# VH-VL binders against q96il0, part 418

Target 1, 167 residues: q96il0
Amino acid sequence: APERGAERRDTAPSGVSRFCPPRKSCHDWIGPPDKYSNLRPVHFYIPENESPLEQKLRKLRQETQEWNQQFWANQNLTFSKEKEEFIHSRLKTKGLGLRTESGQKATLNAEEMADFYKEFLSKNFQKHMYYNRDWYKRNFAITFFMGKVALERIWNKLKQKQKKRSN
Short names: E, the ipSAE of ESMFold2; O, the ipSAE of OpenDDE; V2, 0.75 times the mean of E and O plus 0.25 times the DockQ between their complexes.

## First folded at step 19 (VH-VL)

Design J6 (framework fv_ebrasodebart; at its last look DockQ between E and O 0.49; V2 from the best seeds 0.69)
Fold by ESMFold2, look of step 19:
Structure J6 (fold): chain C 167 residues (1-167), chain A 119 residues (1-119), chain B 108 residues (1-108)
Amino acid sequence: as target 1 above (167 residues)
Amino acid sequence: QIQLVQSGAEVKKPGASVKVSCKASGYTFSNYYISWVRQAPGQGLEWMGWISAFSGDTNYAQKLQGRVTMTTDTSTSTAYMELRSLRSDDTAVYYCARDLSYGEEFDYWGQGTLVTVSS
Amino acid sequence: QAVLTQPPSVSVSPGQTASITCSGDKLGSKYAYWYQQKPGQSPVLVMYQDTRRPSGIPERFSASNSGNTATLTISGTQAMDEADYYCQTWDDSTGYEVFGGGTKLTVL
């Protein structure tokens, strides 16, 4: 049996999808769910004539995706480990084995599991409140830059139309 | 390789200010908080506050409110802590540490910056 | 405001088990973290989220957190484990990070 040490959160396995977008794609691509975060990664398109503003938006979206992937990978790991520990502890207190008569992992019923969910939410309450606040701030920033990029593109289209009419 | 590298030791007089820098490398700087923690000679660790490298939001220990300012510069991946109106009991080693929001842990620490406040 | 209380010192012989306690109101309803600090060095995270050990920390380090008390346990204590140890959590009302006063572990 393999002996595994404890994991630091920043040493969690990198869960980037191996999805390979079509060649010459002009669009962002959404890959399959990441094993650890359960989130679908976005593979961002980089146009050849990307403006500084467009680059800023893309970097912001990439960094926000990384942040979100890391948060949920860590929370999913913590949730899974603490759930298993809770079940094992309650089964031990009841004098029950870790497996049923059929050899499947023993579980607790929904009422018994409610204590776990309450405890987990309570322990992680403030962390999730800061996560939610940061999530909204990030999405506001992304929306703001999306608007600026949209206006930049409209302006450039109008300049290009006027330039062509003058030629 | 994740590193936090701090500015060098400082000697200051009472009433002056000090600004300590903390340059981060090896990770996406804007995705983490930076906490500042100090340690007076022969004493324990004292949390001073944190700053979000994304939003610039701060949370300062009540004891230091009004005397401390934390900032970041995303273009250089550097956090700063300024402590004003220095007193002799501000003599300490000042650490920056990478911090997940609220209570998660301080997983990487700078080497520390000794600030000595004396006449 | 939260207060974390640790014994000022703990002494053990090499090879014995050291236990360092950290007491705080409702500490078991929060996560506890542990840091090791050797003289002239920065603190190093040695346990996180009550019972988890970071990569690179020896398996002889373990921890628990229940009720009002978290405990750092070092089995088979070695001379290199001689250091100051700090527990840490947060204050529920303010969200401030809170450190214990520290425990000097001496290995004789």
Scores: ipSAE 0.712, ipTM 0.869, lowest interface PAE 0.9, mean pLDDT 86
Fold by OpenDDE, look of step 19:
Structure J6 (fold): chain C 167 residues (1-167), chain A 119 residues (1-119), chain B 108 residues (1-108)
Amino acid sequence: as target 1 above (167 residues)
Amino acid sequence: QIQLVQSGAEVKKPGASVKVSCKASGYTFSNYYISWVRQAPGQGLEWMGWISAFSGDTNYAQKLQGRVTMTTDTSTSTAYMELRSLRSDDTAVYYCARDLSYGEEFDYWGQGTLVTVSS
Amino acid sequence: QAVLTQPPSVSVSPGQTASITCSGDKLGSKYAYWYQQKPGQSPVLVMYQDTRRPSGIPERFSASNSGNTATLTISGTQAMDEADYYCQTWDDSTGYEVFGGGTKLTVL
């Protein structure tokens, strides 16, 4: 059976910024902006005694971050490619070269670019609607789990105080 | 490697129900949608619906409303499609596909599951 | 409901260029996607977002979208390209995915 080569979509390599936070950090770290998504990745701290609920919250945050990084990396790439294609097509239709006589990259005027933006927004409207919906749902879920973790921590502190009073 | 592996072929009587499974691997299951597409013998592709693996939100084709139920299990990275009140015209190969964020493209497909509805 | 119309069949000689059209209302305002399906196999994505080619798809595959018509073009068509081809888009009002009726490409 011929090895169906792994269709590596030109998904922008999730270049997880190899920013390694200091090993002794007890805090989340924010990395530099990703070159494709322009979003700053967060390196989540893993406590030594991570509860199952804390682990679930961390995983949800990580997955949401990955989801968001992938969305914006793909969106930015799509936008850049379609913009370039639009410019090239319009210049060709005008009988203009891709470069001016001075060797500069030929550009379109603001009115012509407005047509590109309208078309791009129209084509991506549904995608943006679903993104927004899912973004709200994910953040709601994260906030809910943050609340649960906070309550668990309060409860554990109260139990420890009661044990110290009984001894 | 990304893979979608479906359950085996099914033979059902009219009025029965069928539940097809689709196990996903090689990616973060909760970050994508699963679409179901069927193909009757010698016919074209028919979209049945999608499910969000994160939220469980669904959108079903109007023709299948009330008869189809899509579910996901994130713990096993498995999607399920149940079709009830089966008819002879439901005889088809059923495909699951990974739907990229927001129902645009189906980039990975299962191998298909033949469901035969016969008296 | 959005409807996509494809020719039922297209025939081409080896080495020639095949063109498969997909027509639909407001297709110019939406992305078109293309799938190849060989007999007894699952569909394979061959083009996405009108003109983008997935990795592993040969460069002889290209696509365009103009007005209400998307076109899949196969340059230098080979015997292995014989398959059914489906276009796909979505309906903004319902969020439904919509397939064309499919086109059988025969390489003579």
Scores: ipSAE 0.807, ipTM 0.904, lowest interface PAE 0.6, mean pLDDT 91
ESMFold2 (binder alone), look of step 19: mean pLDDT 92; pTM 0.944

Design J7 (framework fv_ebrasodebart; at its last fold request DockQ between E and O 0.46; V2 from the best seeds 0.71)
Fold by ESMFold2, fold request of step 21:
Structure J7 (fold): chain C 167 residues (1-167), chain A 120 residues (1-120), chain B 108 residues (1-108)
Amino acid sequence: as target 1 above (167 residues)
Amino acid sequence: QIQLVQSGAEVKKPGASVKVSCKASGYTFSNYYISWVRQAPGQGLEWMGWISAFSGDTNYAQKLQGRVTMTTDTSTSTAYMELRSLRSDDTAVYYCAREQVYNDKNFDYWGQGTLVTVSS
Amino acid sequence: QAVLTQPPSVSVSPGQTASITCSGDKLGSKYAYWYQQKPGQSPVLVMYQDTRRPSGIPERFSASNSGNTATLTISGTQAMDEADYYCQTWDDSTGYEVFGGGTKLTVL
């Protein structure tokens, strides 16, 4: 009797949706002055027979998504508020109103805004260094557990083949 | 409801060690840092250091380097601060406080404080 | 090492405006934070990132940070505002958190 091959459910890359975490996707869409709340939520699937390793990986990815969304939501809010405060302060110094003749919000040109961008980057430089360090540590941890889950799944498929041959 | 609950008051002799716990609830513990801040009687606030609940990375105040160890246990959402080789001037109320060091650089929630008294 | 200097005390009458200063070298190039501590209690964050007020803090609390000085301002001061107030920032060279010495606000 020919051996019935095991159906392959998850070879590589393991869990494609888990391999592309939202923190990187959020970074690709984050522009001035965006709301992170407009990004589509990542829906994490919980398999019926999730192993302890698979559960740990899923929780790590969920917590990292929350962490990353929180960072960029706060950073974007800070950027937006400080940008408006800078514009309003400079317009007040020039004796100009907050609205143009057409009713649109008054603003500064790109040359005038250069001072704001320099100040903002300087004030926020250290927090971004800590964020980048922590992002790499989280990404390494996620990748490490993805590898462990992949090995666990290979082992289980080999065990399943041995069990079927015994019958 | 975010809450930080610390262990009870301690009385120690000079040269001993103390370990204060800080149990967090109401938020994702691994996504934040815990800072430790102390306050000697009648004195101001003194920052001791922080620890990342995710990685265990620490940053200790220079004055305390070599005498302080901070750890976390993510399974119980608990941070620990151990201060060794205690001296009488280590008598203080010890606070834990939550922060996200790379985002706001603030201490938005504080524990109730733990009085550590060092006397002969 | 950054050093934040605050006056040891400030006294105001009820209903008047209290101003508490915090001086540090180039403090305006960093963010300043403010904490209120009542006797026997833990500190409470009352202002962050120079001018921002957490939810639950009355609008009579405001703050500014420019040059070498951050200022916490409490308008319409009430007896319940009597407390110690600490400013806080960080040290650029070490990354350490730095507190001012504290200011006792007395409402007479």
Scores: ipSAE 0.736, ipTM 0.875, lowest interface PAE 0.7, mean pLDDT 83
Fold by OpenDDE, fold request of step 21:
Structure J7 (fold): chain C 167 residues (1-167), chain A 120 residues (1-120), chain B 108 residues (1-108)
Amino acid sequence: as target 1 above (167 residues)
Amino acid sequence: QIQLVQSGAEVKKPGASVKVSCKASGYTFSNYYISWVRQAPGQGLEWMGWISAFSGDTNYAQKLQGRVTMTTDTSTSTAYMELRSLRSDDTAVYYCAREQVYNDKNFDYWGQGTLVTVSS
Amino acid sequence: QAVLTQPPSVSVSPGQTASITCSGDKLGSKYAYWYQQKPGQSPVLVMYQDTRRPSGIPERFSASNSGNTATLTISGTQAMDEADYYCQTWDDSTGYEVFGGGTKLTVL
C-alpha cells in the first residue's frame, strides 16, 4: 500500500521562532520578528513552582500571543495579495502590462491606490473592529490576572515571613 | 487535525428545549468564534448566531432572539446551543462552525450536524 | 437586513463552465464566501474573501465579487461538483452572517 505522503498543508508555519532561550533563564525572552506577522514572539518563562493562577495567566498570554500572531500574519498576507490583485486588475483594465518598458514593475498612481486602500479598509472594517474589541478584552483580562498573581505572590511572601517568625 | 464533533440527533415535543453540543479539537478554542447554522429539510442555510469562545459575547439572529442561548466551556473546548420553546418549524439539522472572525471571516470548519426533530 | 439572492438552480453539461451568481446590495463592498453542500453532508468552504481558494479545493473553482454581484465559476465542471452552493456575507448594521438562498448545480 503506497504510503500516501501526508501533504503537509502549508499551515502558515506556526512561526515558533526556532529561538530557544537559554535553559537557565528565569525570564521571558523576546524572539526576532516573525516573518509574516512582524511581531516579536515572547517565550514565556515557566517557574518550577508555577501556581495554578500563574499557569492560567501564562496560558492566557500564550493564547493571546498566538491570536495576535495569526491576526497580523493573515492581515499582512491578505493585504499584500489583494493589493497585488488590485494592481494587476487595474493595469489590465488600462491595457497596460505588469512591467514597464524599462522592465520595472508597473505601478498605479496615488489616486488609484487610494481607491484600493479605501476599499480594503471598508471590506476589513468589521474584522478590525472585532479585533480591536477583543484585543482590549484580552489585555484587560491579562492585566487582571497579572494583578491577581501579584497579590498571590505578596500573600505567599507574607505567609513565609510569618512562618519564619514563629520558628 | 481540526474537528468539530456535535451531539447526536434529538427528538423533542413542541414547547420543549434542546441543547446541542459541539466539541472542538485541534486548535486553540478561545481564539475563535463558534457560529451556529441550521438547515430545515429541503431548505437553505440559516445563520442563528455566534459566540466568542474567549469573551462569551454573543450575537443572535433577530428571529431567534429570546429563544436561543449560546455558551462555551473553555475547559472542555465545547460550545453549546440551546433553543427553547421549540416549534415544528425548528425541525432542522443544526451545525456548529468555527468562524475566523479575525482572519478570513469564514466558516472554515463545520460540525457533522445534529438533526433536531420537533414533533407532536 | 442584507439579502443575498441566488438562482435556485443552474444546469451545466460535463466539461462546461458553470456560473453561479449571488446578488446583494453593495455586495462588492464586502467579502463574499461560497460553500458547497452535498446531500447529507456538512457545508464545505470552497471560496473565501471573494477570490481566495482554500487548500484542497480544485483550481477549477474561482470566484469574483464586483458591484452588487458575486460569482462562483466552476470551469470544466465534473459530476462530483453537483451540489448546493451557498454564498455568504455579513450585515454591517447587525453583524449578522447572511446566506444566500442556495443554488442547486446539476451536472447533465
Scores: ipSAE 0.852, ipTM 0.926, lowest interface PAE 0.6, mean pLDDT 91
ESMFold2, look of step 19: ipSAE 0.723; ipTM 0.870
ESMFold2 (binder alone), look of step 19: mean pLDDT 93; pTM 0.949
OpenDDE, look of step 19: ipSAE 0.839; ipTM 0.919
ESMFold2, fold request of step 21: ipSAE 0.727, 0.718; ipTM 0.867, 0.869
ESMFold2 (binder alone), fold request of step 21: mean pLDDT 93, 93, 92; pTM 0.948, 0.949, 0.946
OpenDDE, fold request of step 21: ipSAE 0.851, 0.852; ipTM 0.928, 0.926

Design J8 (framework fv_ebrasodebart; at its last look DockQ between E and O 0.52; V2 from the best seeds 0.72)
Fold by ESMFold2, look of step 19:
Structure J8 (fold): chain C 167 residues (1-167), chain A 120 residues (1-120), chain B 108 residues (1-108)
Amino acid sequence: as target 1 above (167 residues)
Amino acid sequence: QIQLVQSGAEVKKPGASVKVSCKASGYTFTNYYISWVRQAPGQGLEWMGWISAFSGDTNYAQKLQGRVTMTTDTSTSTAYMELRSLRSDDTAVYYCAREQIYNDKNFDYWGQGTLVTVSS
Amino acid sequence: QAVLTQPPSVSVSPGQTASITCSGDNLGSKYAYWYQQKPGQSPVLVMYQDTRRPSGIPERFSASNSGNTATLTISGTQAMDEADYYCQTWDDSTGYEVFGGGTKLTVL
């Protein structure tokens, strides 16, 4: 079974999968920020005696991390691309070049950019509604299973204690 | 690599029910929605509804509310669509499609389709 | 509820540019999507988020969305492009996915 690694399905060729977790780590640990999502991935430890319930919790956390990183990576990319397209289109309409006379990238002022932000929010409103609902449901499920795993570990510790006393 | 494989064609009588399966592979099933879309002979595409593979939340087209049930089995990465009280105008090819409502590539992968024929 | 209207058919000669329109109220305030369906086959996504092309779709496919109209454009149309084309968006009030009626593209 692979230990301590992270895998992302939508990663770009550069700047991904170059992370190398410590060999034989026995703990979860937090890696460097992902280039596209700006989120820090958790690298999950897989113990030798992982119970079916512990496996389900770990997979739920891994899948939720993948889901969240994918959402923000795509949202950041879409925002960046549409912002550049909007600026380019508005500069062309005004008869202006893409760069100032000093060679710096031309931009729009805050009032001009307000139209972009309103349009982007409007187009992406439904996406964010579904994301928020699913985010809460995922976090509730994770918390519930964390409690179940904690209870399982307490019971196993008590059973081990009882067995040693009977011997 | 990403595949949606549907169950085979069915012939049904009016008033019966049909349950079509859609087995997904090649991606994290619980991170996506599954939509069902049908197409009557010679007609266009008609959206039937979607289901979240994570939560089981559904949204059904108003026309089908009360006659359709969508479910998933995450242990087998399989989505199901059941249509009850069948009538002749339910004759169609039924598709499942993966839905990227977050990532803006809505319906990027489709199953092969399942022909359901409702006849006397 | 949102309604998307497409012409029933469009005909072009090989090598010419095909243009398929999709009209709906405030469509330019939402994302438009396009699907190609050949006889006996499942639909295939050919354009998404108004103007973006999936990997594997030829560059001769392009699209736009402004005002109440989205347009799919196929330059240098080939016989293999003969298919039905559907636009798609969503209804803000219900969250329903909405398809246009479809356009049969014939390459003569």
Scores: ipSAE 0.699, ipTM 0.852, lowest interface PAE 0.9, mean pLDDT 86
Fold by OpenDDE, look of step 19:
Structure J8 (fold): chain C 167 residues (1-167), chain A 120 residues (1-120), chain B 108 residues (1-108)
Amino acid sequence: as target 1 above (167 residues)
Amino acid sequence: QIQLVQSGAEVKKPGASVKVSCKASGYTFTNYYISWVRQAPGQGLEWMGWISAFSGDTNYAQKLQGRVTMTTDTSTSTAYMELRSLRSDDTAVYYCAREQIYNDKNFDYWGQGTLVTVSS
Amino acid sequence: QAVLTQPPSVSVSPGQTASITCSGDNLGSKYAYWYQQKPGQSPVLVMYQDTRRPSGIPERFSASNSGNTATLTISGTQAMDEADYYCQTWDDSTGYEVFGGGTKLTVL
């Protein structure tokens, strides 16, 4: 009995980009676009003397990146799948095959595709609203913590200058 | 493995409050919402509300407005649901569920449920 | 507030196809989700986004959405499929999650 190859259901793998930055890097690295989300992952630098505030900022950025990667990967997969299903359904209703006489993939006209886009946007509207809301909140939080880290660094530099003047 | 583990069964008197916990593990807690769903004996599922584990934003069912409070502790990856002014009709199994509010899956993981009995 | 209507019960013989419907206003403009609940157990997601099947759910489970009606179909129904099934969607105005009344599937 031929082992029916388990079709690996394309669950969007949590695409940890296999991009490994050089070990001696003192800065953040940007990887190639992820194949599912099309977002470029950032590899965050971890300093040897990372402060608790810097660590919190880094973790927030990492979690937000993961969040964004997941959203766009799922969105892109959903869009592609539903688009294909829509095209197939409409072609079938028209009594048309999936391929033209020339062997090309059969397509729908712009008006028919407009109906797909309208329906897709309607079904996903609420999801996009929640995404946008949370995107702003996350970026605000990141910006806020960036400000705190900047202030902490300034304060530490000032303390070091004062110690050098007293010696 | 992703898991939601709830606190144990509770027995309360009418007018009392109950607080149920839901400890999440196996995923980034702050990237998801937690919804609470209850089920009275022999009845269907009733959505109570959701909370964002990131922002703490909440949305409560109208029927429970003023009586329910949902909270999260990100340090322990734990969600809490408090229901006040308990009535006999609040007797139910209470479930926490991970909600993919802006993704494809909605309630993809559930807690084991917590029985809350309200009796005089 | 959106309301989802399900038949209270459906009966099917082993090996036959079970169909459970869920009807609601404007359901065609939203996604439908399906949950299975066995006695004394937590609900389990069996279908999401109208037609998508989670990992670990048997291929005999399928779903469709036509107009304002979502349908869960179980082909080759087995004794283990006996459970309560709930459809779910959301309300756009309130952001509330909405469950159907549930359908008891009996395998005779």
Scores: ipSAE 0.863, ipTM 0.933, lowest interface PAE 0.6, mean pLDDT 92
ESMFold2 (binder alone), look of step 19: mean pLDDT 93; pTM 0.950

Design J9 (framework fv_ebrasodebart; at its last look DockQ between E and O 0.51; V2 from the best seeds 0.69)
Fold by ESMFold2, look of step 19:
Structure J9 (fold): chain C 167 residues (1-167), chain A 120 residues (1-120), chain B 108 residues (1-108)
Amino acid sequence: as target 1 above (167 residues)
Amino acid sequence: QIQLVQSGAEVKKPGASVKVSCKASGYTFTNYYISWVRQAPGQGLEWMGWISAFSGDTNYAQKLQGRVTMTTDTSTSTAYMELRSLRSDDTAVYYCAREQVYNDYNFDYWGQGTLVTVSS
Amino acid sequence: QAVLTQPPSVSVSPGQTASITCSGDNLGSKYAYWYQQKPGQSPVLVMYQDTRRPSGIPERFSASNSGNTATLTISGTQAMDEADYYCQTWDDSTGYEVFGGGTKLTVL
């Protein structure tokens, strides 16, 4: 099996991507967008000599990706379900069917839909506020540990140069 | 699969403190909040506060401000709730519950409860 | 601060439809959640986000939320449904989670 450049597999029958990166890749891989979250998953490289600090950074990135994908998948599902319910409720109140004569799903115009968007944003304002706060905190932590890993690598190179000169 | 397992019952004197633990398993601990909810004998549920397992951010019910401290230990996937200056009306079963403060699947998994009895 | 008011008790005959209300100011502008608690047990989430049912909860459980009132409805009520039921939402001004006082459902 090639270590790099393997072909991507087709989407699973349930619509879930079953992307599989090449065996023993030495790099992170970015897969196709998830159907529900629309985020591209990263498949993280794990080197054999990973330091504890590097492992902590990788775990932070993996957990943050999972957290972010979960949020957007759930938010998109909630949005889709509530939008459909709102449209059906308003059509029912107007005495209209759920489909036009051509079989297309009946819908509301932009002015009619403005009430839905306002209600959804209002209902979910607290959710988005905490998501944004947590997103910034996670990104700050990731950036902080990226800096610590960079310094660790510089320090190790300096120790290696010192060791060569002393021998 | 997903479990929240709490520490055992406690008996305390007024003025003392209690620290209840809640060990989580079966999910990514740092991606959720833990809420603490108590229930006095014969009474309803009362929310005490939540803590983010990632950041340690907390939000405490106003009546408990200054008396409660919530912490987590990510290495053991364990949440803690400490209640200080105990009163007789703090006698209750204390529950931990998994929460996204985003109100998605709110309080979907609960611990078994920890009875804290405060008596002189 | 938000307050959720529930009737203290509701009684129904087996097979009948039980209806448990939860009243709060502007509750329909927020999500409502419902929990079942049997004696000596932890609460169990039975409805979330107004109308959604978690996996494993029977289809006879349904819920609605509009105006100032959320309602949990149990059709074909069975003896095993006898429990305390709590509604829950949040307080917009504080961000606190708020529970109703609870309703004891008795199946006679």
Scores: ipSAE 0.669, ipTM 0.845, lowest interface PAE 1.1, mean pLDDT 86
Fold by OpenDDE, look of step 19:
Structure J9 (fold): chain C 167 residues (1-167), chain A 120 residues (1-120), chain B 108 residues (1-108)
Amino acid sequence: as target 1 above (167 residues)
Amino acid sequence: QIQLVQSGAEVKKPGASVKVSCKASGYTFTNYYISWVRQAPGQGLEWMGWISAFSGDTNYAQKLQGRVTMTTDTSTSTAYMELRSLRSDDTAVYYCAREQVYNDYNFDYWGQGTLVTVSS
Amino acid sequence: QAVLTQPPSVSVSPGQTASITCSGDNLGSKYAYWYQQKPGQSPVLVMYQDTRRPSGIPERFSASNSGNTATLTISGTQAMDEADYYCQTWDDSTGYEVFGGGTKLTVL
């Protein structure tokens, strides 16, 4: 019985590129661009004495990164697929093959592609609106927690200085 | 595995309130929305509203404005839907669903449903 | 508010092709989604973004969108495909999700 090759359904694997930063790094690492999202993943450093507030900030940043990776991976995949389908459909309607006489991939003119972009943007308008809204909210929240962590660090440094002066 | 587990069936009197829970697991809860959909016996699907698990932003169907409240608890990955001033026509199976508002899938995972019966 | 219109019922013989239509104003400028619901079960997403099939959905399920009409097609319909089918989209002005009235598919 011939092993029916399981067509790997191109579900964008949520596989954040397992860029393993060096174990001794005390800093955040930026990985290479993800093949689907084209976003560079950040590996967040976890300090040994991470405060609850620092942990909350780190988790928020990680979740936001995952959110962004997923959005752009899906957006890029959708765009590529719909573009290909559009080109194929238009070529078929014109009675043209998918390849030119020279064996090159047949393309549409700029005017026909403008129709594709207009339609694609229209269909994805709502998604982009929600994305943009949530992007601002997430970044605001991250910035707010960054401020809190900065204040906490300042306060802890001041307490340590006072304790050293009292001894 | 991604799962949405809802609370059990409820029987309520007219004018009462009902609160249905939906516990999510197997994914980052705050990265998605939760929608609520109801289905009266022998009827179609009716969208009630959605909530962002991140921001708590809500959008309610106009028909349910003032009577419905959706909330989330991020610590327990649980969504809640409260419906007030219950009527006989509110008798339905209530579903929670994970919604990818800005992704490829819309309602990609559903709870098992919660029957709410409103009877005198 | 956007309204989606579906036929209330469609009947098909086993092995034949079933087609379920969903019509709505400006549906061509939006994505259509399709859900299958069997008696006593939760809805299941069977098609998304007009033509895309989720993992685990059989290849006999396909969908298209032309003008203001989305169509769900089930090729080689089986007895197990007997269910209610709902199309879904959104309203741009309100952000509301909109379901069709549903279509009961009977396999004769």
Scores: ipSAE 0.818, ipTM 0.908, lowest interface PAE 0.6, mean pLDDT 90
ESMFold2 (binder alone), look of step 19: mean pLDDT 93; pTM 0.947

